# VH-VL binders against Exosome complex component CSL4 homolog (exos-1), part 14

Target 1, 208 residues: Exosome complex component CSL4 homolog (exos-1), of Caenorhabditis elegans (q9xxd2)
Amino acid sequence: MLAETLVAPGDKVLDAIGEYRMGKGLYEANRRIFASVAGFVNVYGFRDKSDNLVQVIEVRRSEDQLDNELLPFHGAIVTAKVMAVGLRFAKCDIISIGDKVYKKRFSALLPKKKLRPLEPELSEPFKNFVRPNDYILAKVCEDAEIKDKFVLSIAEDELGVVLCRGRFGEPMQKVDWNTVVSTRTGKTEPRKMAKVPQKCTLPTQSVA

## First folded at step 4 (VH-VL)

Design o9 (from d12 with heavy chain D102Y, light chain S28D S91Y T94L; framework fv_dalutrafusp)
Fold by ESMFold2-Fast, scan of step 4:
Structure o9 (fold): chain C 208 residues (1-208), chain A 120 residues (1-120), chain B 107 residues (1-107)
Amino acid sequence: as target 1 above (208 residues)
Amino acid sequence: EVQLVQSGAEVKKPGESLKISCKASGYSFTSYWIGWVRQMPGKGLEWMGIIYPGDSDTNYAGKFKDQVTISADKSISTAYLQWSSLKASDTAMYYCARFYDYSYGYFDLWGQGTLVTVSS
Amino acid sequence: DIQMTQSPSSLSASVGDRVTITCRASQDISSYLNWYQQKPGKAPKLLIYAASSLQSGVPSRFSGSGSGTDFTFTISSLQPEDIATYYCQQYYSLPYTFGQGTKVEIK
């Protein structure tokens, strides 16, 4: 499964819903998740009523794309694609804000100092956190030294990689917060995976 | 003038240590990366590693991680490439180059090169 | 690691000729490719960055194109001072890698 992968009704999207919440354009059959509409696969984050950041997977039709009137804003949670990994910055394209997918991608930088909190000092290479073609949930933030581009952070536990591929283009499966495994080779790779909050269900029934 | 000036040619024997230098001038030394590129006689360019002088953050190509050490001294705007024990296979021209890593990534300023010859 | 393969390895052309060299990446690198010129006995010089952007001060006869895995570098009208080896370099992913070089000579 690839974010922005074109699918047709009846195409399999996931072998199991796993840590995702099922969004629109999907249906479940024989415990597997299939596309119910033609479009592309999208992953986004939203905060539920208990302020837990939840990862949602959906199929979007191209006509559902936002007209780019709502620019990414500071504090917003966005879905971005990692385009290239440099030394101090990964170069990213912002794809969506919440459940709204942009028609035009916005360029953004993910600084190495915003991969996790600076204390202790970050000595690990980018590839232990994100790699080119990874899809991430990230927070739009400010950086005093970057004036002409959006700046992203994945330092918070709830942020990080949501979808990624192995060297042969195969889907990777989350093992834990810092590890994924190839569905083709069985080999593990490091990634900073976005944390799925522990679910708590509160009684919603109340007497009037 | 914006420039990188490297130390002079070296002739060494296998097993000896060596430290070569790359002195920057004309720009903010701590605001750019400095990379090291090897070119063996008659061969192409090979990236070895890079350092950010502002905080001494380094990144190495895998094959060079245990062969060389890259360092920098901010007080004299100088970067270094060091071997603890040279091998004959280290015979090459070594270039330092300034790397810009913001919206794009490229080596836009190069030193003149340091020829290192290792022979018994 | 991403492998960069150039073709041809060498060529001979006359002054005024259009010279084209190609660079192929072992995986998709989008447009994250640079071209450098190295004259005999000299350090390399950046000519083109981001596949098609001409570096300041570089003559307009040099150009680049391509994206993904296949890239082209062109000299529209070869001059004597263009005798050099040309290298492509990807900066899509670490470690950075160069092509093996294309040697351009005057016949």
Scores: ipSAE 0.062, ipTM 0.600, lowest interface PAE 5.6, mean pLDDT 85

Design p9b (from p9 with light chain S28D S32Y D93E; framework fv_patecibart)
Fold by ESMFold2-Fast, scan of step 4:
Structure p9b (fold): chain C 208 residues (1-208), chain A 121 residues (1-121), chain B 107 residues (1-107)
Amino acid sequence: as target 1 above (208 residues)
Amino acid sequence: QVTLKESGPTLVKPTQTLTLTCTFSGFSLDTSGVGVAWIRQPPGKALEWLAHIYWDDDKRYYPALKNRLTITKDTSKNQVVLTMTNMDPVDTATYYCAHETVDYLGYFDYWGQGTLVTVSS
Amino acid sequence: EIVLTQSPDFQSVTPKEKVTITCRASQDIGSYIHWYQQKPDQYPKLLIKYASQSFSGVPSRFSGSGSGTDFTLTINSLEAEDAATYYCHQYSELPWTFGQGTKVEIK
């Protein structure tokens, strides 16, 4: 089950919580994660009081969605969906900021140069980092914006892919920082996966 | 209003270096997602991409010509300069500079009028 | 490098007739193809981007379609002002390449 998927109470969202913190609208049973309410699956990140990135998965009802009241701003951590990948940029739609889910999507670009901090000319193709339909935690750059588009970065170690699906729409599970495995076929694919700093541990369940 | 105009010599002798300047208005190469490209067209032939320079100073060259080509920008003057060494009669062409919108991909949405460069003895 | 082959090389068409121009890529380029119009002694103008998206201000009679290796530019009712050479351009892999061009003339 992936972000923005419409779910009903009792629908399975994930086979395991992994590194995510359980947000609202979810419960754990038999070590699997299920929806407790009807709504949309959402994934977001926020920086806690110690500036550590916390990754949360939740189910939001449509009435909980932000109606364009808080726009994406420079330096913010957002969740975005990768729409298409080109040679130097991926096109993304910003879907949420922190725990606030937008009703409309904001266009953004993810430059190839902002996939890693240490390689100014990345020779690896985009598909080794992100692919269309991936959901990413990204930082809104403080650089100049392209008209009607934000610029995103996943270069920091904590940023990257949070949810992705395989060829058949099946959920992929994180293996390590650069590898996911198909829950259906068992085959691995490269991705730059988001991570929480090792000095922080996430709860397996949030109380509603 | 986006406008671009090429300038430089119209006649070059074999083995000489060609320097072309693209002067533009209506946009800045400090703006993310903006680039300028050089494309040429020999008389009666197809378009040939030569080089790009982007707002972040990323430079790309046609591989077969890369050792002859240099592209630079001066954002304060709104100019992009292309230098091509060791000119040959086969390099006779109309040279265009073009604005490149670089969203998730690029496209050449506005072009200069072009300048014909003839290479002959 | 990716080679783009257009067909036909030339066609002479009666006004108001439908014109179809094809562009075939030597390998899969997804939807990363653009179409340009070049009138005699003028610079090229962008018509269609990303296979099927019309550029701003382009008349609705121009449309694009296709994906993968085969792409089509269609002029659904040719006007006299449409006499030009049309080029496809791939933006999938460096170096960027153009087709050889299709010249459209009015009968």
Scores: ipSAE 0.005, ipTM 0.494, lowest interface PAE 10.6, mean pLDDT 82

Design p9c (from p9 with heavy chain V102I, light chain S28D S92Y; framework fv_patecibart)
Fold by ESMFold2-Fast, scan of step 4:
Formats: structure tokens, C-alpha cells, sequence
Structure p9c (fold): chain C 208 residues (1-208), chain A 121 residues (1-121), chain B 107 residues (1-107)
């Protein structure tokens, strides 16, 4: 299931936990991850005490309070959905910041030049990194050419796609940092995947 | 309120150069994410994208026609100019300019009324 | 370049009936389709963006769906003012291309 997907207790969320840290509202059975409560699936990231990016998957109850008071800010790690991919930019909707899910999404741009570190012009196509309907972990940043929009970057190694689906709506499974495989067809597709450190701690507080 | 209007000659002889001006209001080409495109439609046929120009002077052209096309902007006058060289009767079409927002990735939300350009001897 | 093929080329429909127009891309373009309506002797108007999102002010009877190579524009209950030619447009890769158009007439 994808971020913001509504689930009921017993619904399957993931075929395997992979690099996610399991948050609240989930349980594991037969190596698969299921919802333990009714709500919506959320993915968020935070930096642990060792500055490692940890990505957490959870189910939030629909009656949980959503917060729009903390706007996206430069340097913040956010979860966003890729809405459309163009020649120079992808349009994204910011869904959450840390463990706080926004009541209304904020529009943001993901420039092609922010797909890799220090890359002013990237020759590879967007589809090798992100595709429409992918959910990404991204950093809010500044761009001199974009003055009235939120700007996202996935250039850091730990950032990238956290959830995506294949053409039949099936979940894709991470193979490595740049590859996912269809759970239905067994065929691979390129993506820039977000990372979780080998050893990590569950979040005890939201992103400040 | 966004408005665009095309202007230029309605009759062009073969081999001549066509120059069309798009004059607009309700937005500025200094605004991040804003652009203007030129699209044409031969009588009774489909729409054909020709070129666009964005706020940051990024320019893109239809590849098969790029050697004939030049797009420029004058932000002080709220104008975008398209020049097409070596006109041929097959270039007879209604030419439109349209507003484009890169934030919304290539959709054309407001169009000019169009100007019919006939290429004949 | 990416070729968009629309079906049907022409459709004559009784008022209040459902109209379905398809657009097929020559390669996978994700959801990178917009739909336009063009009435005779008028400029095109945006109806649907990003395959499925209605543009502001567009009546709810218009909807879009699809992903990959196959896309559909649906008019749930045809009104007289809907007589027009409908075009799909892809922005996945340069050059931007349009379908050949589907003409919808009222019986």
C-alpha cells in the first residue's frame, strides 16, 4: 500500500519491511507487514543521533490531529508524492514533515539538477530516479532560479523513493540503491531509492 | 485575468520569413515557472507545438523545424515573438500563443484567439 | 517522437449519453497527458491535466483516467455545448505532441 492509502486492521501494507523501520499501527506476520489499526499509511524520515537518516513506515488513525502550523522549511526532511514529471522539473505535493502529516498538501518542485549531488545539468532521464505517483523522502532546499515555490532535493544518498507501484498497481520491492523489482512480473525498473542505516533507532520526537 | 493576442501578417509568400508577436496581460514573464508557447493548426488538422520560452529564457523548439524557428521575449512590453524562415504553403495554419506554467508541466491553460497565416504565391 | 493515436476519429452521440474517447501513446508516458476541447472556429480550452485532474471551472461530467500507454477522456452525460473536437497532449518528452483529435457531434 502507498502513503495516504486507507487501511483496515489485517490489510497488507508491505511484502517485506526492507530498509524501513516499523512504526506504530503495524505488525509483522509471515515476514509481511500488516496494519493493526484503521487509518492511513504514512512514511517519514528523521536524522538519528549519529546523523543517519531513518525512514519509518506507520499507520496513523484517521482521527489523529493533522498539523499545518509548521510550514516546510529549508533543510527539513519531508515526505512528498511525485505528481508529474516534466523536462526540467517534477511537480510534487509535500505530504508530511517528520512525523507530522499536513492537513493540506504544499506544492513543490523537484529540479532535475537536484537528483544528484553538485550536478547542474543531469543527462539521465527523470524516469531513472522518480516517476509519477512515487512517494519520496526529500530535503527542502533553496534554488536561485525558483523564488516563489518550495524546492526539493533527493541528491543526498539517503534520500529518494520510499514507496512505488508497478503498472498493475503491485508494490515494487527495493533491490538496491537504484533498482526496484515488480512483485507481480519480476521485472526491474530504475529508481533512486532512499536508504536506512544498518543500525538505527525509532524516532522519539518529530523533526524540529 | 490572463489574456493573450497574436498579431502579424495574414498572407506570406513562399520563401519569405514569418514574424508573429504575442502580446499578453495578467502575468509577467519574470515570474518563476511562467512560459509562453506557440502552437499551430493547419486547416482541418491537429494541433502542432512549435516552440516555447520560459521566464528564465529557456527555449525549446520542435526538432524538425528548429533550424527555421526563433523565439524571443521582451518582458518590458509583455511580448513574445516567433520568427519562422523559408515559409512554404504547407505552413498555412492558424497560429496560437498560449500561457504555460512549468510548475504544472506543459499544460496550456490560456490561449490567444489565433491568427490565420496563409502561404501562397 | 511520441505519437498519440486517438479513437474514434468521429462520434455522433445522443444528448445525455456517455462519451468515451481514448488516447494511445507509442511508449509509456506515465500520466503525462492533458486533454483539450476545441469548438469550431475557437481556440482550445484545457479540460483535464495530468491524466485525471480537472482544470478549474470544468464541469464534473468530464473526467480523465489512465496511465502508461492508454488514456481515456469520459463525458458522463453529453450536453449540447460539448459538441467539439477533443485533443490529448503529452508533455513526457520533447517534442510536445498532440493526438489527431476526436470530433464529437450531437445527433
Amino acid sequence: as target 1 above (208 residues)
Amino acid sequence: QVTLKESGPTLVKPTQTLTLTCTFSGFSLDTSGVGVAWIRQPPGKALEWLAHIYWDDDKRYYPALKNRLTITKDTSKNQVVLTMTNMDPVDTATYYCAHETIDYLGYFDYWGQGTLVTVSS
Amino acid sequence: EIVLTQSPDFQSVTPKEKVTITCRASQDIGSSIHWYQQKPDQYPKLLIKYASQSFSGVPSRFSGSGSGTDFTLTINSLEAEDAATYYCHQYYDLPWTFGQGTKVEIK
Scores: ipSAE 0.260, ipTM 0.628, lowest interface PAE 3.4, mean pLDDT 83

Design q1 (framework fv_dalutrafusp)
Fold by ESMFold2-Fast, scan of step 4:
Structure q1 (fold): chain C 208 residues (1-208), chain A 121 residues (1-121), chain B 107 residues (1-107)
Amino acid sequence: as target 1 above (208 residues)
Amino acid sequence: EVQLVQSGAEVKKPGESLKISCKASGYSFTSYWIGWVRQMPGKGLEWMGIIYPGDSDTNYAGKFKDQVTISADKSISTAYLQWSSLKASDTAMYYCARFYDYSDYGYFDLWGQGTLVTVSS
Amino acid sequence: DIQMTQSPSSLSASVGDRVTITCRASQSISSYLNWYQQKPGKAPKLLIYAASSLQSGVPSRFSGSGSGTDFTFTISSLQPEDIATYYCQQSYSTPYTFGQGTKVEIK
């Protein structure tokens, strides 16, 4: 639950560089990302000038937050926290749109049928895609069955889990599009990880 | 009248198969989940699993995943819980309950009367 | 799996007493907690959902509060018909789990 984790200058935010574009409040050393200021870890997405979804990790303070009057809208890319995983949908709170964090959280539903490209039957359980307390990058969409609530989708390759924790609260590292590994136990868990486009990823450092 | 009516008490021997039923009436059977909850004699409630009759989607507690099968028949508005081979440790009261999970919160708002299953030699 | 622990396991109180039962989750479940009443020989009945919302038809003497990991269920003025075992249940994540129950009886 890095997005709500208070960090101090020098605290390690990520074990390895390569997945996210670095935003403010961070610095890189020995292929790891550290906090350069005190604040809270945040991950957000935005579409660049070429319409590629870019994922950014930053450290943000409450004092830096601007009031966000832009409500979530159809087609918007938002960061949401998975609050509970039900049977047919996960219940989420929308946290931010782009680099702007909402002061008020908006309730949203993530239907099982919007976890991957449309299929009549999705037999895999939610836990293979998202789990409670995961932070996801998602697209706001419409659903005829759900009214008076925002509906989210992570079906597109660039959407999905951006931050998650293991059983002991430890950070998880992305292995591939559907696998994370515990930084504490070395055990893998399934997740639908948001894909980071090659052109917009953090610079890869040579191990030579 | 909105209700869930369960099948009668069963007395079985270890190794026997069993299928108990939960018949819904008075509401749209395919629009709600039906869950199964076990209560061993003198013990508390234990969630076993749940089914959505509209498409037979199921979710099981890991402890019960390979012990029981939950199914439903839309044509007669009936949900089922079945064992291929009973054990003495399956002796318990079994409740079916309607689960509402359409908004932010899920809960069991309607319960069957229970089916007592006794497994002994 | 999320473990739910209730306290006390049993209690005896007099008619008119305020009765308080607590429920603790092994991890944060926000407000995704329900309370059920089970009278001897009967099926459970939903009293409270979403930690603090009173189910339709349930007497106002029953109430719930709390969020995160610590939750409280209160009967403001115990009545004879309230003799029952009370269970908390999290609906935050499957598998759904119940507390062990609190038996309430009148002395």
Scores: ipSAE 0.015, ipTM 0.561, lowest interface PAE 6.0, mean pLDDT 83

Design q2 (framework fv_dalutrafusp)
Fold by ESMFold2-Fast, scan of step 4:
Structure q2 (fold): chain C 208 residues (1-208), chain A 122 residues (1-122), chain B 107 residues (1-107)
Amino acid sequence: as target 1 above (208 residues)
Amino acid sequence: EVQLVQSGAEVKKPGESLKISCKASGYSFTSYWIGWVRQMPGKGLEWMGIIYPGDSDTNYAGKFKDQVTISADKSISTAYLQWSSLKASDTAMYYCARLGDYWSGEYYFDLWGQGTLVTVSS
Amino acid sequence: DIQMTQSPSSLSASVGDRVTITCRASQSISSYLNWYQQKPGKAPKLLIYAASSLQSGVPSRFSGSGSGTDFTFTISSLQPEDIATYYCQQSYSTPYTFGQGTKVEIK
């Protein structure tokens, strides 16, 4: 998807919206999410007024005028595509920052040590977290050992995989923080899924 | 200056143990992966596995995972490939090689040892 | 595991000829493909990485192209010193598998 795979009006984007907020260029019919315009699928995150990371799925028109490029910066939340899984790093292309889509892909590395907040097990494979062609929501960070590359992290609970496909190109649906299920076969696969933070409701204290 | 030097040829009998070495010099040993590649007589190259000497993290090809042990000693900048019990089918040339530029995220063998010939016959 | 298949298994060409070798992956590997040269009795030498990037110090007559599953390695004008076996290798996911090799000889 994204810039590599265009959708046309009427194409199915998702079997269910899940935890995503519907952005522009989409409509719902028969419990499925479809493209209402020609373009490419984009997923991005932003912080709402309560500091919750909201995940938005949208379709950008291929002929839309793009805003000026904003270089990825430390602390920024970006959408990236996993290109390949390597030894200590997954290689990724940064696609967008917030709701701004880049004209140029930025190469980035996702280190194994940035896959979870606790010390990662050396023997645990990347495929339990991300796989090639997955789209992830990630934070741009610094790494003392990597000077000439963008570095990504999905260690925070609200970061991780936001869109992935199964063997037949079918969309996968989130089950929980570490599991997705094929919408075609019903089989599960491991992934580190981006999740929405918990919200608490506090009582009014005006009479205390 | 930048080089990998492997130990000399070995002639062994089936059932014997063996440990061959690959000594690095001229670069930061703990900043690159070291891989082992097998080439049986008259055949092509087979990737066996890799080790990151900085923390001894390893990754093996499935067929070699329980056949060999890959290790490294940071104090002498040396990587090792070891068998507990050799078989005649282990007869091959064994190469060690450094994987790419760690900082670039590229994965290719840009520096190779000269090879160690291991012959196992009864 | 990803299987790598090279063709042809061997070829004979004259000095000055354009030589082409192909490599096919059993699944998409994007551009994560390397090419190595091995002369008899010697260790392999890296020529091309990331499908099309020429390693420093390697003559410009060597080139690579392709993406996804189909890749090509070309020697634009074969020299006597180019007689060797050439191997492709995917670096997309471990194990980083090699093709079976293509032996290049002069006729």
Scores: ipSAE 0.013, ipTM 0.527, lowest interface PAE 6.9, mean pLDDT 82

Design q3 (from d12 with heavy chain Y100S D102Y S103L Y104T; framework fv_dalutrafusp)
Fold by ESMFold2-Fast, scan of step 4:
Structure q3 (fold): chain C 208 residues (1-208), chain A 120 residues (1-120), chain B 107 residues (1-107)
Amino acid sequence: as target 1 above (208 residues)
Amino acid sequence: EVQLVQSGAEVKKPGESLKISCKASGYSFTSYWIGWVRQMPGKGLEWMGIIYPGDSDTNYAGKFKDQVTISADKSISTAYLQWSSLKASDTAMYYCARFSDYLTGYFDLWGQGTLVTVSS
Amino acid sequence: DIQMTQSPSSLSASVGDRVTITCRASQSISSYLNWYQQKPGKAPKLLIYAASSLQSGVPSRFSGSGSGTDFTFTISSLQPEDIATYYCQQSYSTPYTFGQGTKVEIK
């Protein structure tokens, strides 16, 4: 269920629809989303012509991956995997930029001060925003203190966690901007969830 | 040589103030966290807190937040642990350690320790 | 706070024996688990980080495994110089916490 998790046709990707726009390699059955091709799950964001951030979930094949010739750039919306959470930074690997998935991962830092708008001192612990193995939509930004790595921000409402697992590896469902619930235990955990600005416009049935 | 060198042993009376030091060399002092770990005689390791010398951001274990102050001086690559008023229960070995926030985070370089004895 | 429980508190084994120490976290910490060795009168030394990664310069007889809440540290063939107390430590969230330690002695 997580980005870069290998799936085969018929594997369940999400327990419910309504949170993301469906991209390629997926189909809906009984209000659940399944893989229609073999590949890996990917979530990405792009700005539509009205400047709304649209969040898309898809299954990509390895041959669709982009070489790292196109570097992440300031202002770009990327999908990243949280690798490690520290006191001051979370370490992330950039997976994709828009609908283009990199063959090689780019190391990036997500500073604690870029978890929330206009809060230079953040007393809330890092784990209430993101945790290891979470997949996030983030904006590439500049930081005066960090010179040798890409820097990410999830401070904007439309950015944040897009996919995560609970303690038993089960998919988590978004409840609101700061809460997810285990599909296995029904218990909640804090996360800064990426806001979905538009309701799901997906078909209510598989085509064929 | 990449190392942390701590100040010498201290013998103090209850109520006295104390500031012990941890001097870093051989690496970029402002690029790593420095943590402090207490070990009471015959006991295990207890994490007290950590500081990022680049901006003096600190994080303390709740038990120690009102008991000690952690600080750092970038100009001399030195971190400090200080008490305004020592208690007999502060008798312990105190270690400073460099915390690499790479991957999961870990303490990869340790000072030799400073023994603090507080008795009347 | 995350509590780390080590087992056993002490053990005695012969040179060449396989030694196993376990560490349990009170909640899932993913792979945010480190193992340290402390010899008598010395500062701790990092052996394993990220649950299973061997620190540079550490002998290959030391290994770690596990994820989530249950972790194992193994010495495949105990040597005399391995007499020490071993500690697990979680770095998942502050406050960082150590296990109580396992004292390893040779018969």
Scores: ipSAE 0.000, ipTM 0.488, lowest interface PAE 11.4, mean pLDDT 82

Design q4 (from d12 with heavy chain F99H D102Y S103D Y104S L109Y; framework fv_dalutrafusp)
Fold by ESMFold2-Fast, scan of step 4:
Structure q4 (fold): chain C 208 residues (1-208), chain A 120 residues (1-120), chain B 107 residues (1-107)
Amino acid sequence: as target 1 above (208 residues)
Amino acid sequence: EVQLVQSGAEVKKPGESLKISCKASGYSFTSYWIGWVRQMPGKGLEWMGIIYPGDSDTNYAGKFKDQVTISADKSISTAYLQWSSLKASDTAMYYCARHYDYDSGYFDYWGQGTLVTVSS
Amino acid sequence: DIQMTQSPSSLSASVGDRVTITCRASQSISSYLNWYQQKPGKAPKLLIYAASSLQSGVPSRFSGSGSGTDFTFTISSLQPEDIATYYCQQSYSTPYTFGQGTKVEIK
């Protein structure tokens, strides 16, 4: 199941909570995560009191969406959907900022040079990091070459892919920072996965 | 396989509105950008702008930003180029073309062109 | 905006001749340069992308080279069907810009 997927109470959201903190609108049964309310699945990140980036998964009702009065800003952690990948840029739509989900999507570019901080002229293709329809946690940043678009970076270890599907539409499971595995075929694919800090001790909610 | 089919030739008077179309087939319409290129009689190629059909995000060459509107309808895999008020200087051949990437890539498939003639 | 300048603006050559067209960018565009062929009365056709990559289905007599600001397009053995205007185009940054075109005629 992917972010922004419509669910009803009792629908399965995840086979396991994994590295996510469980937000509102969810409950756990037999180690699986289910929706407790009708709405859509959302994933977002925020800095906890110890300045660790925490990934939260929740079910949000449509009426709770932000009216687009808070624009994405430099330094903000956002959730974005990868729409298409090119040679120098990936086209993304910003879905939410922190715990606030937008009603409209904001266009953004993810430059290839902002996939890893150590490799400004990265030779590997985008598909080794992100692919179309992946959901990512990204930081809004600036780029001298881009004037009229939001610019995203996933270069920091705690940023990257949070949800993705395989070639048959099946959910993918995180194996490590650069690998996911198909729940259908057992085959691995490269992705730059967002990292959950080891110090994160935040409690998860069983019912919101 | 991949095909872009444009609407037929238009003959208009100055001040009239016009909307021409580019219908795509043979590929996933929302996986590529569509660009519009103008060629005035006896002149070279001028890029006008590009649209990403998946979310209708547009980018225009500054010269054309206030002259035309680019749009797309993903339910019928069709992109559009529109003028609210034509001028004689808009007389040209207009091409649509598929583009892989914003700010990189290439125009790999082109429509046949729509000739627009604006005269009094 | 990045300006693209082609040279020459026109040329005339015999069948079998080697034809060379050059394109210069006003700033570095790495290798993000494409070459298009436009035959009289037809839409442009992509021949070369990323400075030197031959588009599928395009005859091997066409080639491209260069990086940065200076680029070259070559037809190794000119054929009658190659009568056309050739355009370079930078895809490094928007607005995308084309060279003014080079008209190739066969004697």
Scores: ipSAE 0.018, ipTM 0.582, lowest interface PAE 7.4, mean pLDDT 84

